# VH-VL binders against Gas vesicle protein F (gvpF), part 6

Target 1, 213 residues: Gas vesicle protein F (gvpF), of Haloferax mediterranei (q02231)
Amino acid sequence: MSDNLYTYGVIEQEDIELEIDGVAGAERVYTVDYRTLSAVVSDIDTTDPERTDEDVQVHNTVLQHVLEYDGGRTVVPMSFGMAFKNGRTLKGVMRGARRALRSALNDIEGTVELGVKIITSSEGGVSHDAIRADIGDRLSELSINETENDLFSDRLVVNKSYLVARDRRDDFDAAIDTIEEEYGDELTVQYTGPWAPYNFVDIHIGADQQRGR

## First folded at step 24 (VH-VL)

Design r101 (from r100 with heavy chain Y102F)
Fold by OpenDDE, fold request of step 25:
Structure r101 (fold): chain C 213 residues (1-213), chain A 124 residues (1-124), chain B 112 residues (1-112)
Amino acid sequence: as target 1 above (213 residues)
Amino acid sequence: EVQLVESGGGLVKPGGSLRLSCAASGFTFSKYAMHWVRQTPEKRLEWVATISSGGSYTYFPDSVKGRFTISRDNAKNSLYLQMNSLRAEDTAVYYCARHTYFDFWKEHRAFDVWGQGTTVTVSS
Amino acid sequence: DIVMTQTPLSLSVTPGQPASISCKSSQRLYHSYNEDYLNWYLQKPGQSPQLLIYYVSKRASGVPDRFSGSGSGTDFTLKISRVEAEDVGVYYCMQGTHRPYTFGGGTKVEIK
């Protein structure tokens, strides 16, 4: 029996067990503790899981479940593919990254990441600059931080990630609704999340650590 | 057949200017962001410029920002790179490259089509 | 800027044998949705670079299945299961996640 553990993210120390789908067909997601930290994990038969769109989605879904678990949890997300040989190895990695993980948790405490993409629906509408300024100002007021993503299409007017406090989530949602109502058919809004703050944390876990080297 | 063809390369003196062109064919040019990538004599690849599908957004690395401008004429299926204040370190083969395309909501940031390149030599 | 480091610098492979190239980024390459924009290119002698792998593991159109990409975070790998003569050239990794987009220094693959 394989002792390999697939890792989704790290939370404050807590015993969580979820009967949900995990990467590579796992049906149980649970936590492995190291001091004040808990890694969210599932069992896997390999330390080098194949990257598929399906499993990437599963990974993200698991993190969303944890993020929303019992009123919400602060989650440091790990990238897809972080599988470790066993619990001991995982704890070793957590030990090595403890300070960074702790710092990250503190930085994003009580927050979630939200994604906003806006495309123009028709030709000849409101200027892109005006849209960007208006929507940008509205959403910036409701967020702690934001990141701008590259715009490769002129129809893509807004492509941003926002770090938002949980207690302001409703306000943010309402703002999005208002924007959609005001602009109507002129724009299409893709509003996604909540996500673990991928774009607002910086954690480095190398492949060598996965193999216990 | 999808094709990109660069032109306009040549020998210029430091401080000089040069305008590169890229002619696109075989695909809907206006749907794709386009890029310029150069390869140094040491064979290093360097991203030089990006322009969005309609030309509204442009991006540059600090190494060329303020000196280079990227533009496009979608009606002519053409991409351009205006290079001013050229330096010796700008010597390279310049490639135009097409951005990968999927949709507005999900795209892959890769260069899936490259031209044959045009050589720019900056030398006194 | 994100520094992309490839290893090895050169590789001489007997035809039919496997090859592996490592690419390490100085920073993480993922966003939400685990969007790792890590690409691999091959530049054959006398030719322009051509896309092999995009989004870590997706093969570009026309790319043989003997090519595969994997990795996450800061560690990525290109594998060729059975190297053929036509695979000779310089391989480059590239990150498209953060501007400026940056390439690795290249790995030259030769046939013994």
Scores: ipSAE 0.823, ipTM 0.914, lowest interface PAE 0.5, mean pLDDT 93
Fold by ESMFold2, fold request of step 25:
Structure r101 (fold): chain C 213 residues (1-213), chain A 124 residues (1-124), chain B 112 residues (1-112)
Amino acid sequence: as target 1 above (213 residues)
Amino acid sequence: EVQLVESGGGLVKPGGSLRLSCAASGFTFSKYAMHWVRQTPEKRLEWVATISSGGSYTYFPDSVKGRFTISRDNAKNSLYLQMNSLRAEDTAVYYCARHTYFDFWKEHRAFDVWGQGTTVTVSS
Amino acid sequence: DIVMTQTPLSLSVTPGQPASISCKSSQRLYHSYNEDYLNWYLQKPGQSPQLLIYYVSKRASGVPDRFSGSGSGTDFTLKISRVEAEDVGVYYCMQGTHRPYTFGGGTKVEIK
C-alpha cells in the first residue's frame, strides 16, 4: 500500500465519495480538502501513471460522474497523470495554485462542455457549406463559447467544442435531436458530453510538483 | 509500398517562384489529408501547409501565408506547393507528408508517411 | 505559437543502455479530453523523418517495443529501454494540437 493520490480535478470544497472505477484499477473516488477547494482523487501505487486508452477514458468518466453527481457542480479538470506522493504534497500544490484554480472555477461556473462532430455522406462542396452554416448558427446561438478544430476530411462539416450553460443543456440536446431528425441519413452526428470544460480552461501543473518538494 | 516522391526543387533568387510536386502511390490518395514540412539548414523542422483530403480546407503558418499555395489533384495522385515571393529564410529541404487516416470516431494527428524531400535554395 | 523544448540536445549512449528524451511545450496540449496530439519522429542519418510515436504513447507500425512515450499536459518523454545501432539519429517531438503545428529542436542520439 502507498499514500499516492491520483488527481482528476478540483471543485469547490465539498465532501464526496463515489464507489466507481478509477484510474489504475481504483474502485473509490473521493475528495481531499484544502481550504475552500477540494481535489477529486483516488488511490494509486505510483506517481507516474501509465497512459493507456482505457485509463484516459476512466479519468474522463470519473470527471463526468463528479460533474453530474447530486445536482452537479463546477469542475476544473486536471490533465491525465497528475499523481502525488501523499496528501501533504497535493495540498502544497493546491496552495501554490490556489489563485489560478479559483480563477478557473469562476470562469467556468455553471457550465459544461459539449463536443459535436458531424460528417456528411458525401464529399464537401456547396451543400456542405449550407449545412455547416445552418447547424453552426443553431448551435452557436445556444452556447457561451466554442472552439473550432481543424478539418482534415472534406466530409467533416462540424468539429467543435461548445461551452454551454447548464440551464441551456436541454435546449442544446433538443437542437441536436432536431438536427438529426431534419437531416436523417445525410449526416452522422457524434455528440459527446457533458464534460468538464477541458477546452475552455488553462491550468498548468508541472511534473516536478508530482514528485513533491 | 506506400510512397511519396517530391520534385521541383532548385536554386531560385529572392522574390522568385517555385512549384513543388509530390507524387503519391500505394494508397488511396483522396482519403488522406496532406502536408508540406520543411527542414532548414539548421535542421529545424517547420510545418508549412496542410490540405484536407478533398482540397476544401487549407491551413498555413503566418510565415508563408499569402506567399504559398497548397493544392492537390486527386485524379493524378499529386500534391503541389506553389511558392511565391521567396525569401532566404525559405531555404530548406521540403517534404510532403501524409496525415493519418481519418477516423470519425477517434482522431489521430500524425504525419505517418514522408517523402524523400526536395531541396530549395533561395540565394542571390 | 507553441514552443516545444527538447532536452538534452545530444545524447551519447552505450549500446544496450537506456535513453530518455524530454519534450516540454509552452502551453497545455490536450484536445478532446486528454487526446494530446504529441508525436515523436526519428530522422536517421541521410534519411527523411519517420513516425515513431503518436498520440503521446502509441507506437507506429513496425516500431519496436523498446520505444515508449509518456506524459501529458506540457511534459512529455520518449524512452528507449535498450539503445541499438539502428536507433542513431535525431529525434523530434511535434505537437499537432494547436496551429501552427510545431516541432521541437531535436535531440541527436549517438552510439559511443
Scores: ipSAE 0.647, ipTM 0.871, lowest interface PAE 1.0, mean pLDDT 88
Fold by ESMFold2, fold request of step 25:
Structure r101 (fold): chain C 213 residues (1-213), chain A 124 residues (1-124), chain B 112 residues (1-112)
Amino acid sequence: as target 1 above (213 residues)
Amino acid sequence: EVQLVESGGGLVKPGGSLRLSCAASGFTFSKYAMHWVRQTPEKRLEWVATISSGGSYTYFPDSVKGRFTISRDNAKNSLYLQMNSLRAEDTAVYYCARHTYFDFWKEHRAFDVWGQGTTVTVSS
Amino acid sequence: DIVMTQTPLSLSVTPGQPASISCKSSQRLYHSYNEDYLNWYLQKPGQSPQLLIYYVSKRASGVPDRFSGSGSGTDFTLKISRVEAEDVGVYYCMQGTHRPYTFGGGTKVEIK
């Protein structure tokens, strides 16, 4: 049996064990502790997992389960493909990144990420500027922070990720519903989440650490 | 049959201006964001400008922001790069490049078609 | 600015043998929910760059399956399982995740 561990993300120390699908056919997701931190992991037969659309989705689904499990918690998500030779190697990486991981957990405490993409029926015009300003103001008021994706089509009036406190989620959902009602067929809205806040953390642990040395 | 053809390159003194054109054919030009990318004499590739499919959104690196302007004429299937206040460091082969097709539900960000390039030389 | 570092700078490969090119970014590239906009281009001698691999691992139209891409975060790899004469040229990685979009310095592949 392999000792390799595939890592999904980091949480405040907590014992979690879930019988759910994991990357590369894993059937169990659990935690490995390092002091006040826990890494969310599953068993894997390699330290170089193949990136497929299916396993990227599984990775994200595991993080969503952990984000919401048993009342929810703060999750610092890891990039796809972060696998380690064994628990000792993983704990060594957590030791080296301990201050950065703690800082990230504090920065996103009690939050989720919500994605909003909105397209209009036309390529541009005065109504697009007004729509963009109206929607931007309404959603920004309900969020802690936001990031914008680049706009490659003039039909896109919103392409943003929002960092939202858990206790403001219902207000954010209601704002989306109201926007859809007010604009009708003029807009199509893609509203996604909740996600672990990928766009609001700045953690690097490096590929060399993944192999163990 | 998809084709991009750049033109307008030449020799320019520092501080001068030049306008590059890119003629597109074989696809629905107005549905694609477009880019300019340059290749220096040292063979390094540098992204220079992006314009959205309808022209409302433009992006530039700091190295050219304020000096370069990107525009398009969708009726003429044409993309333009206006270069002002040229410097020796702007010497390069300039490529027109097509962004992957916009898909509202699944975004890809690649330059899937490139032109043959037009050479800009900035020297005294 | 995200610096993209390619290694090796050049390699000579016996026809039929594998080749591997590394591309490392100065910061992680994932953006929305593990979306890594990491691309590979091939510039054959005397030609313009051509898209080879996009979204880390997806082959562009007409690219043979001997080319594969992998990686995540900061560490990305292009592999050619069996190098052929038409694979000669300079390979560039590019990140499209964070402005300014940046390219690696290139890796020249030659047949020996």
Scores: ipSAE 0.664, ipTM 0.869, lowest interface PAE 1.0, mean pLDDT 89
Fold by OpenDDE, fold request of step 25:
Structure r101 (fold): chain C 213 residues (1-213), chain A 124 residues (1-124), chain B 112 residues (1-112)
Amino acid sequence: as target 1 above (213 residues)
Amino acid sequence: EVQLVESGGGLVKPGGSLRLSCAASGFTFSKYAMHWVRQTPEKRLEWVATISSGGSYTYFPDSVKGRFTISRDNAKNSLYLQMNSLRAEDTAVYYCARHTYFDFWKEHRAFDVWGQGTTVTVSS
Amino acid sequence: DIVMTQTPLSLSVTPGQPASISCKSSQRLYHSYNEDYLNWYLQKPGQSPQLLIYYVSKRASGVPDRFSGSGSGTDFTLKISRVEAEDVGVYYCMQGTHRPYTFGGGTKVEIK
């Protein structure tokens, strides 16, 4: 049996064991501790997992589950494909990245990421600047931070990620509902999340560390 | 066949202006964001400009911002790059490139079709 | 700006042998939903760049399965399982996550 560990993210030290689908067919997700940190992991037979849409989805789903499980917690997401040779190697990586991980945890403590895409049904024509501004102001007020994604289509009115405090999630949801009610005839809102704050953490874990070199 | 054909390159003096064109064919031009990418004489690739499918959004790196403008005419299946205040460092082969398919749900940010390029030389 | 660093600068490969090119970004590239906008391009001699891999591991249309992309975070790899003569050229990685979009310096692949 391979001792390789696939990692999803890092949380405050906590013992978690979940019987859920993991990457590469894993059926158990659990935590590996290093001091005050816990890595969310599953067993894997390779240190170089194949990147598929399916497994990326699984990865995201696991993180989402961990994010919301049993009252929820702060989760620093790790990129897809972070597999380590064994627990010792993983702990070594965590040790090396401890400061960064702690910093990230502190930065996003009690928060989730929410995605908002707003699409118009019509190609071209009416400017949506006023609508964009209105929606932007509403959601900005309810968020701690936000990132704007590139707009490659004129049909995209809004394409943003929001960092939102967990205790303000309901307010944000309500705001989205209001927006949909007000603009729903003209615009389609894609509201996604909660997610671990992918866009609001900056962690750097190198390949050398991943491969246990 | 999907094709992009650049034109308008040439020799220009520093401070001069040049307008590049890109003719698109073989696909629904208006559905795709378009880009300009240049390759320096040292073979370095540099992103130059991006324009959304309808032209409402444009993006530039700081290196060309304020000097270059990107535009498109979807009726003519044409992409343009207006280059003003040209500098020696703007010397390059300029490629127009098509953005990967964008369906709003899953973003891809690659250039899946490139033209043959048009050469711009800025020299005194 | 995100700096993309490719290694090696050049690679001479015997036909049929594997090749591997590394691309490292100065910062993470993943977006929401683990969307890493890391692409690989090949510029064959006398030609324009062509897309090989996008989204870290997705092969562009017409790209043989001997090409594969992998990686995460800041470390990405392009692999050619069996190098063919037609694979000669300069390979570039590109990040499309943050503006300005940036390319690696290129890796020249030659046949021995």
Scores: ipSAE 0.808, ipTM 0.907, lowest interface PAE 0.5, mean pLDDT 92

Design r101 (from r100 with heavy chain Y102F)
Fold by ESMFold2, fold request of step 25:
Structure r101 (fold): chain C 213 residues (1-213), chain A 124 residues (1-124), chain B 112 residues (1-112)
Amino acid sequence: as target 1 above (213 residues)
Amino acid sequence: EVQLVESGGGLVKPGGSLRLSCAASGFTFSKYAMHWVRQTPEKRLEWVATISSGGSYTYFPDSVKGRFTISRDNAKNSLYLQMNSLRAEDTAVYYCARHTYFDFWKEHRAFDVWGQGTTVTVSS
Amino acid sequence: DIVMTQTPLSLSVTPGQPASISCKSSQRLYHSYNEDYLNWYLQKPGQSPQLLIYYVSKRASGVPDRFSGSGSGTDFTLKISRVEAEDVGVYYCMQGTHRPYTFGGGTKVEIK
């Protein structure tokens, strides 16, 4: 009935249809094409979806499915809440952002994002500097790029996101396993992903882009 | 009974120095990162400094980097801001603020407790 | 630096009526996969700022349910469903995603 489309992200042109849970109770996720690009979308009854913890998780889960589905692909993720009144409006926004979307897809081609947080069982000190240097060197060598997140607790020795080529994921996983084995109970590791590379794309689509909905 | 009480404000000439203190009570001070935030006469709020729960990590905006230092004494439940090379634009009410409790699995970044503030005036 | 732009600069509201404050960032705020560190503070007359909303939409302890936050990316909103006399003051948004952490310029709410 409604022509509104909720948008999750953008991929290289490809026809995809998945019967999975979507935002606002959608049960089908599919693609809308614009030239060499496809937007990953689901149907929605509003252009201003409510932001809930549950739907933010659904949004991220859809992106993870698309990232890994049928051999995997490059995904440029969109912010939560990007909904448009119809396919024509969505294609107009894609036209306006085409060069930015193409550039983003090229920048992250064949990659995933991996998150790493590591805490110690004790507060600060010289051993934390040595641990940070050791782990930092190991993981940086296996990644294309990284971002540092702020450290509010002295127990945090690593809080980074890594951009990793898909063919280096097993090496990165093995490095994490080796770190856990070598340090034992001295460290606790939170290792997350794979994610569409949120921290490695620079696409600004906000309320101004959505005013046509 | 969670409280933060700032002290050490006053009138100082440009180029001078001043040390602010913040006394914490009613919570386990060493578990929390802490901040300094200032409010200008125009009522703008400006973040000034951050220190991690144990003191190993500090952060500053470029406007004060190299002139201000932040420190803490967890045994005394005290936070400090050393301000050097003061300028007229540093005139403000200075608040200490407590960062939300550190949760390894779910991060929040808010200033959940504020003191009453101490006034710093930099004037010739 | 991320500029946080609040509109309107002031509101004059009849008690019991709704109010809405917009906060727009110059860059995307998301961190940790659509998790935005966007907060709202209220400074009542003669008082220090106090935390009202954190993480876009979560109410701080003791904050009434007539306050709600929403938004994502660059566009965020604080709503008061029914303004009361105790709600007067200056409202500030703040981003904690990227250093330097920055506040909006404030929105003054008065009763008319």
Scores: ipSAE 0.677, ipTM 0.875, lowest interface PAE 1.0, mean pLDDT 89
Fold by OpenDDE, fold request of step 25:
Structure r101 (fold): chain C 213 residues (1-213), chain A 124 residues (1-124), chain B 112 residues (1-112)
Amino acid sequence: as target 1 above (213 residues)
Amino acid sequence: EVQLVESGGGLVKPGGSLRLSCAASGFTFSKYAMHWVRQTPEKRLEWVATISSGGSYTYFPDSVKGRFTISRDNAKNSLYLQMNSLRAEDTAVYYCARHTYFDFWKEHRAFDVWGQGTTVTVSS
Amino acid sequence: DIVMTQTPLSLSVTPGQPASISCKSSQRLYHSYNEDYLNWYLQKPGQSPQLLIYYVSKRASGVPDRFSGSGSGTDFTLKISRVEAEDVGVYYCMQGTHRPYTFGGGTKVEIK
């Protein structure tokens, strides 16, 4: 059997084992340690996993489980498809990226990413600039950071990702509820997360490292 | 048949202005964001402008920001690119391109339909 | 700006043989939750570019299954399992994750 490991993300050193669905049909997610770091992994029979919508969702779901595990964990997410030949190779990659990973963990400590999309019920309606500004201000006050996505439809009022402290999550949730109550007749809110902070970390792990080169 | 047809290209002197048009047919124009992409004489592709489905949002690279404007008339199924203060480096074949079908919950960011292009030459 | 680097610059392939083109980005291309906006285009001789692959691995409408896309983060690959004469042209990768949207320099594919 192959010793290949699929990697989801990196956390502070901890022994975690979850009986959950993993990428490519794995049924066990666990951690591999390197010093003060732990990679969240599952077994896989290839170093080049096929990208499917389903497995991307599985990847994200695993990270959500870890993120919310036993009161919450800080998670540096890894891109889909990061499979390594064996534990030694993975540890080598972690060694090479140790400083960056530690920095990232420190930057996002105690935080989660939340997605907010708000759309109008109809196209070509009244300007929603005031509403956009109001909603934007409310959510910004409750967030550490935010990023705006491109708006390709005039029906989109808000399309943002927010970095939110875990201890402010309830406040953020309440704000979303209030927004829905206030504007729900005209606007539809899609509220997603919590996610590992994809948009707020800068980690680069190349294919060469993945292959043990 | 889905089709985009560009027009308005030509020879212009540096500092001059030109307005390109793109006529869309075969699909519901107002549902799609639209783009302008140009190809340089060296065959490099460069994104030039983006406009949302209703025209409320526009995006430009720094290379053309402040000089180019993008607009659309959904009633006429038309896309426009107003180019002012043209420079030699603006010389290219200009394509209008359709954004992939936009889903609010699942975004795609690709250009799935391209016109034949119209040539813009900026030369003294 | 994100720089897209394609390799090789040109490729000569015998009909029926496979081809592979690499596209590397100077930055990661996933925007949120592994949404990588990496696209591949083919410009056939004398024609406009046409979409082949979007979202890393999704084939555009009408694109044969001999074309496949893969990759993540900063490393992406376009593969043609069996190159045909009609596949001749210049292939471009494009990132749509961050403005400005940027293209690779292109890879010319020819038939031997």
Scores: ipSAE 0.805, ipTM 0.905, lowest interface PAE 0.5, mean pLDDT 92

